# Designs tried in a protein design chat: VH-VL binders against q8zy40. Part 13

Target 1, 190 residues: q8zy40
Amino acid sequence: MIVGVVDYTVGNIGSVLTALKRAGAVPVVVKGVEEAGRVDAVVLPGVGTYEAAYALARQFKEVVLEKPTLAICLGMQLLFESSEEGGGQGLGVFKGRVERIKARKVPNIGWRYTHVVKNSEIIAEGYYYYLHSYGVRWGENEAYTAYIKLEEKYVAAVERGHIIGVQFHPERSGRTGLELIKRFLAVAKR

## First folded at step 2 (VH-VL)

Design r6 (framework fv_regdanvimab)
Fold by ESMFold2-Fast, scan of step 2:
Structure r6 (fold): chain C 190 residues (1-190), chain A 126 residues (1-126), chain B 110 residues (1-110)
Amino acid sequence: as target 1 above (190 residues)
Amino acid sequence: QITLKESGPTLVKPTQTLTLTCSFSGFSLSTSGVGVGWIRQPPGKALEWLALIYWDDDKYHTTSLKTRLTISKDTSKNQVVLTMTNMDPVDTATYYCARIQDYVWGSYELYGMDVWGQGTTVTVSS
Amino acid sequence: ELVLTQPPSVSAAPGQKVTISCSGSSSNIGYNYVSWYQQLPGTAPKLLIYDNNKRPSGIPDRFSGSKSGTSATLGITGLQTGDEADYYCGTWDSSLSAVVFGGGTELTVL
């Protein structure tokens, strides 16, 4: 399976490419919508600033709506309606607003237990690695699949059809993250 | 029960390095959200935070003393060690270690520095 | 430099109430949760209030906390002589990546 990793900022996508290859995919770097149209699935990585990532990612909204998508960290945040970071718009795929997290230690760094509240073929409950200063507050929403507990609950994963967003970094979450990527690829092949 | 205890020299000469050990029981620094910090209090003065280390080895230091401070942990021994270089008489203080919690399993509450050691007094003089 | 400002002292008679303020900025109290600590003479500090307004087990309800904007307040009602202590507010400062404490408030009950 050919998986396109959207390169919206110069940054650390090496671990994402490596994780996809270890999971059995053929990863390719994608910079435009035409390239994204040729791949079997897409990954929106979690690197860069919100403003820079949004400026480039906005052109991929239709690709996200049409193809199996795994959106990681910042990538997940781009799928929401708006963000406090940079005061920006999101793609509006999911309802909600990205805001600065309320926790004693910001950024939220480290392994956090991720509580899964809805049945998912891709998102398994357990520990994943987090690194973020912004997040989406937990609430009642049919797409909200998992949360983490900080000072408040924050969205850890969202799902709607073939679109999966995660606040954590599966490419940095060891075997647990690798298994998530493998499940994403298995579902994407359907 | 949860306890922390500070240990180290009570007298230090100017320019020497101070090494303090915090030994604890009843919890582990392998637990997510848990850390251990060091706080000092000069005689008759306010609390001053120095450094902390979290379960994931993430470290923070007060900016005014950052170049002088090193914090490390030995999770298997239940110990956190603070070193402070180039000691001066103004560093005379009671030094405390304390547990810090960012969150508790099954809770959304931040406990701050919820359990403190009794403190160890360090005098810097010739 | 003080990041959190407390009054240096406060006093009242037994049975009265006092409030102790703690003033900060958007990067500390405005964004993060506040804890309060009681330090009896010659002893280590003890956690009195956490998460802005919550009490650890064993802390009587005479002690309360609140937060509004960039300021926090510790309230003590029904003052007792055993409440004579130094009180410190504390929080995380997101811009400094540091724990910060207030300068402390000496409570005298006589």
Scores: ipSAE 0.005, ipTM 0.477, lowest interface PAE 13.7, mean pLDDT 85

Design r7 (framework fv_regdanvimab)
Fold by ESMFold2-Fast, scan of step 2:
Formats: C-alpha cells, structure tokens, sequence
Structure r7 (fold): chain C 190 residues (1-190), chain A 122 residues (1-122), chain B 110 residues (1-110)
C-alpha cells in the first residue's frame, strides 16, 4: 500500500516515513494534489507551524475527504474549523476550535494515558507520546473518539469514516504507535 | 515497597497553626505524574480531601479551606508538609497523606499513611 | 457540601453478594473516573477499584466496579466477615476543582 505523507516544507517528516515503512507501507513524499491523488492513503504529519502548514494543507482538503487519512498532532488540528495558533483557519472537516491548552505545564510533553470512549478499529486505549501546546477541548461530539486529561479534558482522537485524527505522535509512541499505524493500514486497505 | 507516614502534634489549641509532615519511601516526587495529597476524617465521619501537590510543585486545595491551607514539598527529603492556620475544635480528625499518579485517573490514591490523630482542645 | 451520595449502610450474610451505589452529577462521576476505597475499623483507607472498574494488584476479583451515567456501583461477591468495613467512592469534580468522596457505606456481614 502506497501512503503519501504531505510535506508542508516546514518540518522533518523522517520519523513518520520510517514508522510507515516499519508498519508495512510504501511511504512517498507528496507536495501537490496530483501526487496525493495517486496514493492509496494520506498522512498529514504533525510538524511545523500552523500558519505554514495550513497554507499548504488547504490544497489537500478534497484528497482528505476522498482517501483514507491519518492526521497526526498538528495534522489533526488542521482538520478543525479554526485555531488560536496564529489565528488561523482550519480545513473544517471536524467541528471545533483549537485552543491553547490549560495544563500543569505547557507544552504537554510526555507519555499520557489515552481514554477511548467509542469502539474503534484503529484507536486502542493506552499510553501514547504527546508534544503540543494547543488542543481541542473535549465535549459531546460523535466524532470524538478518545481524550486525555490535563487540567481539562482534551481530544486525543477523532474519527469520521476513513478520516482519523490523533493529537499524539504514533511515530514516536514505540510499539503502541506502530500497532496503531498497522491498524490504520489494515482498515485503509479494505 | 511504598510507604507514607504522617507526623506532627497530636494536641493543638484553638487559634494555633497545625503543621503536619508526610515522610515517604519507595517513590520520589521527582517522578513525573506523581503527587501526594492530604485527606482528613473526623471521628465517625466521612473522608474529606484537603490538598494535593504534584512533582512539578503544582498545588490543589479544597475551596472551603483554601485561605487556611498551605502545602509544600521537599523532594530531596521525600517529604510533603501541610500547614493549617486558625485551628478550631471542628478540625479534630485523623489526618492522612496518600500517593497519587496520573495512571490512577481522576486522583485515585493507591497508598495511604496510617494516619495521625489531631485533637483541637483547650 | 456532600456531592456524592451513598447509602449509609448495607448488610448481607456470608457468601452472598452486595452492591453499593454512589450517585453524583456530570461534573464528577459523569465526566470522570471513579475510585473505591475500603476502610477497616481503626485503619487507613485502602484502594479497591480505580478507573471505574480496575483492581490494583492483590485485590480479589470478588470486588468489581462499574459506572453508568452519573452513578457508580461497587459489587462484592462471596461476602466474608473480613469485608466488614466502610466503603467510599471518590472522583474529581471539575466545578469544585476538588477531589470529592461519598459519605461512606457501612457494610455489616452477619
């Protein structure tokens, strides 16, 4: 399975490429919509600044809506309606706004237990690695699949059909993250 | 083995300040996600949470007693100290310290000290 | 002041089963995970259940927990005389920014 990693040109995607290869995919770097149209699935990586990533990622909205998509950290945040980071617009795939987190320390960094509240073929409950200063507050929403608890509850994962967003970094979450990527690929291949 | 032990005066006069020390072993407050809290229990009554301090010095305390409570830690000594001002006979209780960690969701407390009884009387 | 409600007492015979309820609201039990504590006479509380339904090492499977909506339940099967104790539920309350405990339930095994 060929998996396109969208290159926002604003960060190192090497760990994502490596994790995808370890999970059994054939990862390719995608810089434009034509390239993204030719892959089997898409990953929106979690590196870079919001403003720069949005400027490029907005071109891929149609691809995200049409193909299996795994959106990581910043990638997940780009799928929401808007963000306080840089005062930016989002792709509007998921309702909600990305806000600066209320936590004992910001950024939220380290391994956090991720609580799954909906049955998911991809998101398993357990510990994942987090590194973020912004997030989406938990609330009643059918797409909200998992949360973490800081001072407030924050969205850890969202799902709508073939579109999966995670606030954590599976590419940095050891075996737990690798297994998540493998499940994503298995579902995407169906 | 994780152990906690409370120490301090057993008799306090009204208006005095109470200082209690929780000494522990088998874990460190330098470990991320770990905290130590204080809970009290008046004779024959329910548990009442007082305060909690985390490894990063983040502090929480019950709003009803907030102005009277101070919690601090000395990570190098493996100690957490609770101070409560203006003691009243109603504050007579057994005072416990207990350990929590992020894996015990919503402030589950897995190991408790034996408790120390504080009587407030003239 | 008391935001989690438990029955004041419950009783059953050895070998029977008993359930202890804990009722709250969305700001505590509804949105958060519940812990249960056993307090034998004259002793400190002991953690029995955390994360609604998980047992620490050393706690027998006779003890179980569950949560539905804004209420939690502690179940004890195969009652033994050594189970006579006070039982407390506890959780975080976002509105109070505080850990809250129930009023306690006295279990008598006769």
Amino acid sequence: as target 1 above (190 residues)
Amino acid sequence: QITLKESGPTLVKPTQTLTLTCSFSGFSLSTSGVGVGWIRQPPGKALEWLALIYWDDDKYHTTSLKTRLTISKDTSKNQVVLTMTNMDPVDTATYYCARTEWELLDYGMDVWGQGTTVTVSS
Amino acid sequence: ELVLTQPPSVSAAPGQKVTISCSGSSSNIGDNYVSWYQQLPGTAPKLLIYDNNKRPSGIPDRFSGSKSGTSATLGITGLQTGDEADYYCGTWDYSLSAVVFGGGTELTVL
Scores: ipSAE 0.006, ipTM 0.467, lowest interface PAE 13.8, mean pLDDT 87

Design r8 (framework fv_regdanvimab)
Fold by ESMFold2-Fast, scan of step 2:
Structure r8 (fold): chain C 190 residues (1-190), chain A 122 residues (1-122), chain B 110 residues (1-110)
Amino acid sequence: as target 1 above (190 residues)
Amino acid sequence: QITLKESGPTLVKPTQTLTLTCSFSGFSLSTYGVGVGWIRQPPGKALEWLALIYWDDDKYHTTSLKTRLTISKDTSKNQVVLTMTNMDPVDTATYYCARVDFWSGYEYMDVWGQGTTVTVSS
Amino acid sequence: ELVLTQPPSVSAAPGQKVTISCSGSSSNIGDNYVSWYQQLPGTAPKLLIYDNNKRPSGIPDRFSGSKSGTSATLGITGLQTGDEADYYCGTWDSSLSAVVFGGGTELTVL
């Protein structure tokens, strides 16, 4: 399966490319909508600044709506309506606002237990690696699939059809993250 | 119409294990964001939080008593059980259970049981 | 051991205003929301204020809460004899991963 990784031109996507390859995909870097038309699925990576990522990701909104999508960390945040980071707009795929997290330690760094509250073929309950200063507060929402419990609850995963967003970094989450990517690919092939 | 009620022995001998049950109605521990905690109050003294358990089985215990405390739930029976080992006369207190609402991201005890008095004496 | 400090007692006459303080640190009051509980003699505590300044249904508006830095205050106006009780502040302590309560303040209505 050919998986396009959107390159925000800022940040290193090497770990995402490596994880996709290990999961059995053929990862390719995409910078434009034409390139995205040639791939089977897309990944919005979790590296870069919000402004740079949004400026590029905005062009891919139709691709995200049409193709299997895995959005990681910053990538997930771009799919919401707005963000405090950079005071920016999001793509509005998911309802809600990205805010600076309320926790004793910011950024939230390390392995956190991720509680899954809805049946998912892709998101399994367990420990994943987190690295973020912004997040989405947990609330009643059909798309909210998993949360983490810091001093407050934050969205760990969201799902809407073929669109999967995760706040954690599966590419840094060892076997657990690799298995998630493999499940994403298996579902995307349907 | 949320109610909680504590039950268990009123007299415990030193070194014995205390087991208290909190039975509740008007809510379920299968409800997202809800938990039940235990608080005690020795005669004439301040409130002391002991432990709490959430709908997702996440558990917390006060650091000073952590090795002595076990908290568990039976969601189907609407019960939360607290066990405290090696009881001492200083553990004589009124023990309360209370509902905790963490769903909003902020913890507070919104409904309390009436309390049960436990005396530790030989 | 108590990590939140309250005055042991406060008193005022009927109809007057009284304030009760609660002092903590960054890991509790500073970073978290404060609740207040009223305990009438011989009864269980009752939630009076949550999220620093919000009242549960049934609590009259003469009870109010506020927070500044690492301290919180409970305000009671139009004091009534039925307000004689012990008052406790409470919050989450992030360093302890625990709920902490203040030592309590005995309110006497003269």
Scores: ipSAE 0.000, ipTM 0.460, lowest interface PAE 16.7, mean pLDDT 86

Design r9 (framework fv_regdanvimab)
Fold by ESMFold2-Fast, scan of step 2:
Structure r9 (fold): chain C 190 residues (1-190), chain A 124 residues (1-124), chain B 110 residues (1-110)
Amino acid sequence: as target 1 above (190 residues)
Amino acid sequence: QITLKESGPTLVKPTQTLTLTCSFSGFSLSTSGVGVGWIRQPPGKALEWLALIYWDDDKYHTTSLKTRLTISKDTSKNQVVLTMTNMDPVDTATYYCARIVGATKWFYYGMDVWGQGTTVTVSS
Amino acid sequence: ELVLTQPPSVSAAPGQKVTISCSGSSSNIGDNYVSWYQQLPGTAPKLLIYDNNKRPSGIPDRFSGSKSGTSATLGITGLQTGDEADYYCGTWDSSLSAVVFGGGTELTVL
């Protein structure tokens, strides 16, 4: 399976490419919609600034709506309507706003237990690695699949059909993260 | 079985630095979701939290004493060390270390296993 | 100063029920999980309740916890003489970035 990783031109996507290879995919770096149209699935990585990522990711909205999508950290945040980071606009795939997190320590860095609220073929309950200063506050929403508890509950994962967003970094979450990517690929192949 | 034990001097003179070591067995600070904290209790008074350190080296200190407190861990030795500078008679207390479990819902779940405590008297 | 308020003492007879309150604010009990500790005279504290209402293995179901708004309560039913101890509530305070304990409640079994 050929998986396109969107390149925001900032940050290192090497760990995402490596994790996809280990999971059994053929990762390809994509910078434009024509390239993304040729792949089987897409990944919106969690690297870069919100402004730079949005400027590039906005052109991929149609691809995200049409193809299996795994959106990681910043990538998940781009799928919401708006963000406090830079006063930015999001893609609006999911309702809600990304806010600066209220936590004992910001940024939220480290391994955090992720509670799964809904049955998911892709998101398993357990520990994942987090690295973020912004997040989406938990609430009643059919797409909200998992949360973490800091000072408030924050969305850890969202799902809507073939679109999967995670606030954590599976590419940095060891075997647990690798297994999540493998499950994503298995579901995407259906 | 999980055990923790505090060690260090029982008598400290004013202005000196106190160093306490918490030695533990039955768990490791290489395991996700655990930490070790220090709590003190002056004679006849309430429990007062001092500091904690998590498996990922995140550190927290009580605001009133933060400039005097240092907490560190040696994962290979199963030890957590607390230092407190400029000791005063008011710091006379029993000092406890305890395992902090940050599993399931919150990183601070509670302190599930405590050491027996070590009494530190600050006097000239 | 203590940010969590407990009554200094409570008493009841063997076999009766007692409740111990713990009052705080939105930055501590309101937004976080509450734990309860039992301290027998001359001993280290022992965890009785975590995550508002859960018991560690080995703690009898006579001990229960609950939380409502910015207050929490510890309930002890079927009171025994061996329950005489100091009881402390504890939680995280988001405003202080610190663990906070209540002032403690001395339980006397009359």
Scores: ipSAE 0.000, ipTM 0.446, lowest interface PAE 18.3, mean pLDDT 86

Design z1 (framework fv_zagotenemab)
Fold by ESMFold2-Fast, scan of step 2:
Structure z1 (fold): chain C 190 residues (1-190), chain A 121 residues (1-121), chain B 112 residues (1-112)
Amino acid sequence: as target 1 above (190 residues)
Amino acid sequence: EVQLVQSGAEVKKPGESLKISCKGSGYSFTSYWIGWVRQMPGKGLEWMGIIYPGDSDTKYEKNFKGQVTISADKSISTAYLQWSSLKASDTAMYYCARLDYGDEGWYFDYWGQGTLVTVSS
Amino acid sequence: EIVLTQSPGTLSLSPGERATLSCRSSQSLVYSDENTYLAWYQQKPGQAPRLLIYGASSRATGIPDRFSGSGSGTDFTLTISRLEPEDFAVYYCQQYGSSPLTFGGGTKVEIK
């Protein structure tokens, strides 16, 4: 399986490429929508500023709607309607707004237990590594699959059909993260 | 130092079962894929399949799916290649090799010494 | 899916000479990241293959600088600038840009 990793952020892409290779995929870096149209699945990686990432990612909205997609951290946030970070718009795939988190320490950094509230073939309950200052507050929404508890509850994972978003970094979450990526690839192959 | 040590040569009859091994040492066995490569007498290299020992996830080349079973036991850092019923056409040298990866994908960086399997009446 | 064709099948040379080995891919191995997913291996009689080059041009650890890889798209070359006695072997190219992983048929470099 060829997996396109969208290049809207410098620096963090190497760990995502490495994790995809460990999971058994053939990752390729994609910079344009035509390239992304030719891969089997896409990954929206998760570092950088919201504003800069949105400027590049907006062209990939149709690809996200048409192909198996794993969106990581900032990538997940881009799938929502808007963000408090940079006052930006999102792709609007999922309803909701990204806001600055309310926590004892910001950024939220470290291993957090992720509570799964909806059956998922991809998202397993357990510990994952988080690194973020913004998030989506938990609420009633059919797409909200998992949450974490800080001072408030925040969305840890969302899914609808072939589109999966995670607030954590599976590429930094050891075996648990690798297993999630493998499950994403297995479902994407169907 | 990274090392892959394979089991010794085998002489078998058609219809017999066989399981050969590949033991890794000098690295984190569960962090790398292990591949199996066949080389028929006087012929080139053929990829058969790979396994990730950490969770035993396997991928087969289509012509080998159903013909062999690839498995691993991470507690003893050993991968296996198994036949339930050998055929004369299975006569070949079988290599295990570690798959490394970087920004440029997968390649075989360390190889076992090979296991010669001879299947004849 | 991807077929690799190596030529010549046999290359007869003397120690000290330059060897040039070809590998042609049935489709382009250059992806959007501009990396080329092609490796070269050396196999001596009775021995397992040994990695020489990966990414079309990156020399593996411990490989002498007389070995170099080049090429792009569908046409690739392994060059041995000055053959040493230990370099007489069979050489295989391998692509890893698409599953299944595939190898070329090999080029035998033998003493003239």
Scores: ipSAE 0.005, ipTM 0.461, lowest interface PAE 16.9, mean pLDDT 85

Design z10 (framework fv_zagotenemab)
Fold by ESMFold2-Fast, scan of step 2:
Parts: sequence; structure tokens; C-alpha cells
Structure z10 (fold): chain C 190 residues (1-190), chain A 123 residues (1-123), chain B 112 residues (1-112)
Amino acid sequence: as target 1 above (190 residues)
Amino acid sequence: EVQLVQSGAEVKKPGESLKISCKGSGYSFTSYWIGWVRQMPGKGLEWMGIIYPGDSDTKYEKNFKGQVTISADKSISTAYLQWSSLKASDTAMYYCARQGDYEWFGESLFDYWGQGTLVTVSS
Amino acid sequence: EIVLTQSPGTLSLSPGERATLSCRSSQSLVYSDENTYLAWYQQKPGQAPRLLIYGASSRATGIPDRFSGSGSGTDFTLTISRLEPEDFAVYYCQQYGSSPLTFGGGTKVEIK
């Protein structure tokens, strides 16, 4: 399976490309919506600043709505309605606002137990690696699939049909993250 | 400063119910995970589960899910471990432990421990 | 489930000697962030466990410098450079990189 990794032209996507290859995909870097339209699935990586990433990512909204999508960290945040980071707009795929997290230490760096509240074929409960200063506060929402507990609960994963967003970095989460990517690919092949 | 004080030893018969306690002091009780660990006589340590007292969110290790209930009362800074019907195989020392302050994976490491509650179940 | 195997089961030594304890993991504990999620605990008779080492090699607060941890991947060692009378205890390794959290079976360090 050919998986397009969206290039926001900022940050290093090497770990994402390596993880996709290890999971059995053929990763390709995509810079335009037409190119992304021709791949089997799309990854929105978690690199760069919110403002810079949004400026490029907004063109991919229709691709995200139409193709299997895995959105990582900043990529997940871009799918929400708005963000405090950069005072910016989001794509509005999911309801909610990204805000600066309340935690004993910011950024939230390290392994966190991720609690799954809905049965998911892709998101398994367990430890994943986190690296973020902003997040979406937990609440009642049909798409909210998993959370982490800092000083408050924050969204760890969201799902709606073929669109999967995760706050953590599966490409940096060892075997647990690799297995999540493999499950995403298996579901996407259907 | 930080202390976890557990309830006293218990002697029970199979089929009886039991609730043991772990009271925290010297820290913000609602801000740290509390875990429960079982140690059978002459055996090693087994994680049972954890609770976040701020909202009573719980996670159980697979071997203990359905066997025990973990709860907390934040108004008195106390966590609980309870059985609806004890078995002889529940005979063990039970420890509570508080999440350690070690980076953002602290909820998986525990650095303050209670003194233990010995539970003996025999007929 | 990650299985941790500790050896030897019992280590008989005299005060002043060096103790070397082994913990082997059924799979690698070095993750993509290059951190190693392995801890060591000490349990004295009649007492609760005490955290000694986390991250394979970092000493916990208040732990004397005679305790050191080393290793990566699947092979880990706890070293006590010069045993003191209070060091005779059972030692457990624990991994915290994957759920469920698991402990090794323990190594008893006893007086010869």
C-alpha cells in the first residue's frame, strides 16, 4: 500500500517514513493535493508550528475527508476547529478547540498510559510516547476514542470513519506504535 | 512528609467481603495515581491496578479485572481495595503506592509505598 | 506480556563484597526515544518495596551511590559496589515501557 506523507515543508518526517516502511507500507512524500489524491492512504505528520502547518494543510481537507487518514500530534490538532497556538483556524473535521495543556511539566514529554473508552480496530490501550504543549480537553464527544490524564484529561485519539487522529507519536512509540500503524494499514486496505 | 498509611491486618473466611484502605497525606491526593500491589506469602510482586483519585478513573491489570474493586474518596484522601467474596488464594500482603515524580511517565513508577495490609483467608 | 527473568535466585555474600544481580527481558526495552524503561526495587524483610533505580541507570532520590544500574536491550544489571548490613534484601526488576507492568521473580541477597 502506497501511503502519502504530507510535507508541510517544515520539520523532519524521517521517523514517520521509516515507521511506515517498517509497518509494510510504501511511503511517499506528497506536497500537493492532486498527488495526495492518487495514493491509497494519507498521513498528516506532527512536525512544525501550527500556523505554518495550517497554511499548507488546509488544501488537503477534501483528501482527508475522502481517504484513509492517520493524523499524528500536530496533524491531529489541525483536524479540530481552532487552536490557541498561533490563534489559528483548524480544518474543522472534529468539534473542539486546541488549548495549552495544564500539566506538572510543559511540554508533556514521555510515555503516557493511553486509556481507550471505545472499541477501536486501530487504537489499542497502552503506553505511547508524547511530546506536546497543546491539546484538546476531554469531554462528551462521539469521536473521542482515548484520553490521557495529566492535571486534566486530554484527548489522546479521535476517530470518525476512515479518519484517525492521535496526539501521541506512534513512529516514536516502539513496538506499540508500530503495531498501531500496521492496524491502520490493515483497515485502510479494506 | 509524603505518607501512605494502610489499614490493619485482616483475618477472614472464604466468601466474606472485605475493604482495605490507604490514606495519603503530605501531598495533593487528587493529583497522583495510586496503585495496588499484591505479594503472596514467599512470592514476588504483582501489580493489581491503579486509580486517579481526582476523578476515580481506574485501570486494572488483566489478572485482577473483575476480582477486586479499586475506589477512592477524595474528601478524606483515602483509596480502597475491596472484594465482594474472598477466596483462600487472596491470602497475601497488599501494598498501596503513590505515583513517582519522574518525568511524564511517572504514573508508571511508584516511589512512596504504604506499610502493607496482611490479609489472611482461611477456613 | 514482557517476561523478566532474574538470576541468580539467591546470592550469598559477606558484608564488604560486591553484588551483581541480573535481569533479562523477553524482548528489548530500548524504545524509539532511546530511553530504557527498566527499574529496580529493594524489599527488606517485613517492609514495603523501595525504588532504587529507574531508566535502567538513574538513581532515585535518596539512594546511596554504591547502588548502580547498567545495561540496555534485554540484559540489565544492578550492582552494589560494597555490601552494607542493611543491603541484605530481595531485589526486583520492573519494566514500565509496555502494559501490563511486570516484575521479575526477585533475587535474594543473603548473608553467607
Scores: ipSAE 0.005, ipTM 0.488, lowest interface PAE 12.4, mean pLDDT 86

Design z11 (framework fv_zagotenemab)
Fold by ESMFold2-Fast, scan of step 2:
Structure z11 (fold): chain C 190 residues (1-190), chain A 124 residues (1-124), chain B 112 residues (1-112)
Amino acid sequence: as target 1 above (190 residues)
Amino acid sequence: EVQLVQSGAEVKKPGESLKISCKGSGYSFTSYWIEWVRQMPGKGLEWMGEIYPGDSDTKYEKNFKGQVTISADKSISTAYLQWSSLKASDTAMYYCARLTYSGYDLEGWYFDYWGQGTLVTVSS
Amino acid sequence: EIVLTQSPGTLSLSPGERATLSCRSSQSLVYSDENTYLHWYQQKPGQAPRLLIYGASSRATGIPDRFSGSGSGTDFTLTISRLEPEDFAVYYCQQYGSSPLTFGGGTKVEIK
């Protein structure tokens, strides 16, 4: 399975490419919609600033809506309606606003237990590695699949059909993260 | 047979530029991170940074960011460590190593193969 | 930054004795992915380091069974059950559970 990793041109994606190869995919770097049209699934990586990533990612909205998508960290945040970071609008795939997290220590760094609130073929409950200063506050929403507890609850994973977003970094989450990527590929192949 | 072969010893003066190399063979060079480690004379090991040769993704330890440049040429399976202007304090043994994954030989992070080292001496 | 503290700095022993080397992490290195990202390397004078133990307890290929690793949380141990002359070297622990990757200061195992 050919998986296109969107290159925002503001950060390096080597760990994501490595993780996808280890999970059994054939990862390719995509910078345009034409390239994304030729792949079986897409990954929106979690590198760069919101503003710079949005500038490129906005052209991929229709691809995200039509193809299996795994969006990681910043990639997940781009799928929401808006963000306090960079003052930009999001792609509006999921309802909600990305805001600076309210915690004693920001950024939220380290392994956090991720609580899954509904059955998922892809998101397993357990520990994942987090590294973020912005997030989406938890609330009632049919797409919200998992949360983490800081001083408040924040969205850890969202799902709607073939679109999966995670706030954590599966490519940095050891075996647990690798298994998540493998499950994503298995579901995407159908 | 996996091997990492480094370039030979260098003797330089302060202010000179230098580029040392680490050539991988016996494996898919673009599929593994290459790590750079410094060892000052009589001292321990210090991680400097790493590169994924498949897309030249780099990470640096904070004390080495801006002091050195890590690069790779995947067409010849070679990683590089470069200084634009050497200082006497750069005198050290420099090692490259391959980052690999444990657990069924594909998961985790450790240095399974090391280069023989490149001694860099910077003096007037 | 995770700090690895090795003790003792120097361990003076005779061939045939058991060596026990400690590595203490400033933060837990046991992750729920069932991996522990702590590794041990041996360095002989004039040589590159060589991998001994990875994942706290797994012996690397070609490493004799007299070398063993153990530990949990923040406390890790490298044990050499019966020192041979070739084992007198400096030993380093290393973690890659958190960026940046860090090494301990080393323990020198010497004849005395």
Scores: ipSAE 0.000, ipTM 0.449, lowest interface PAE 16.5, mean pLDDT 85

Design z12 (framework fv_zagotenemab)
Fold by ESMFold2-Fast, scan of step 2:
Structure z12 (fold): chain C 190 residues (1-190), chain A 121 residues (1-121), chain B 112 residues (1-112)
Amino acid sequence: as target 1 above (190 residues)
Amino acid sequence: EVQLVQSGAEVKKPGESLKISCKGSGYSFTSYWIGWVRQMPGKGLEWMGIIYPGDSDTKYEKNFKGQVTISADKSISTAYLQWSSLKASDTAMYYCARIKMATISRYFDYWGQGTLVTVSS
Amino acid sequence: EIVLTQSPGTLSLSPGERATLSCRSSQSLVYSDENTYLAWYQQKPGQAPRLLIYGASSRATGIPDRFSGSGSGTDFTLTISRLEPEDFAVYYCQQYGSSPLTFGGGTKVEIK
């Protein structure tokens, strides 16, 4: 399976490319919608600044709506309506706003137990690696699939059809993250 | 010394409500999850759900969601398992047990003595 | 959900013998932090379960060294090197790597 990784032109996507190869995919870097039209699935990586990532990612909204999509960290945040980071607008795929995390320690760094609320073919409950200063506060929403507990609950994963967003970094979550990527690819092949 | 002390045995009729308790002592009650495990007569162990007493965050095993309610009162270090309407099939030994939700201690390290619930006509 | 299959269902032995109990997981229990999320419990008749082993091979506080856990991936073993009279009990394995938390069906160690 050919998987297009969107290059925001800021940040290093090497770990995402490596993780996709380890999971059995053929990752290719995409910078435009025509390139993304030729791949089987799309990854929105979790690197770069919100403003720079949004400027490039906004052109891929139709691709996200049409193709299997895995959005990682910043990539997940881009799928929401707006963000406090840089006063940014999001793609509006999911309702809600990305806010600065309200916790004793910011950024949220390290392994966190990720609680799954709904049965998911892709998101398994367990420990994943987190590295973020912004997040989406937990609430009642049919797309909200998993949360983490800091001082408040924050969204760890969202799903709607073929679109999956995760706040954590599966490419940095060892075997647990590799298995998640493998499940994403298996579902995407259907 | 960590202890979990459960309420005494109960004999009930179908349709009656019931609330059993599990009181923790010897540790920070709000820092550990409490799990509930059912054991039907002559059968094995079934996880029912867990609660974090610090904020009452609760997770249920699918088959028990809607059948029971798990709650906690952190002011008296006590967790609860309750039924609005008991069935004969609820006859079992019920255990509470402590868990810390961490990479190396997500197992049940201390158990209560059990509460036997008998539901018969 | 991860299914744990314990075998045999019943193990009939005499005091002084070695007991070897198996627990097989439907999925690997070795996670990215290199920890294995598998525990073993002992339940004597009329008593609550007691933690014996966690992390597949670490003995819980107060557990005698005749109890040992081993295995990796999907195949796990609890070994009792020399059965004492008080060791005749039912033993359960439990995985805690993913939700829901699941237990094996148990192995009863009984006197021959």
Scores: ipSAE 0.000, ipTM 0.456, lowest interface PAE 15.9, mean pLDDT 86

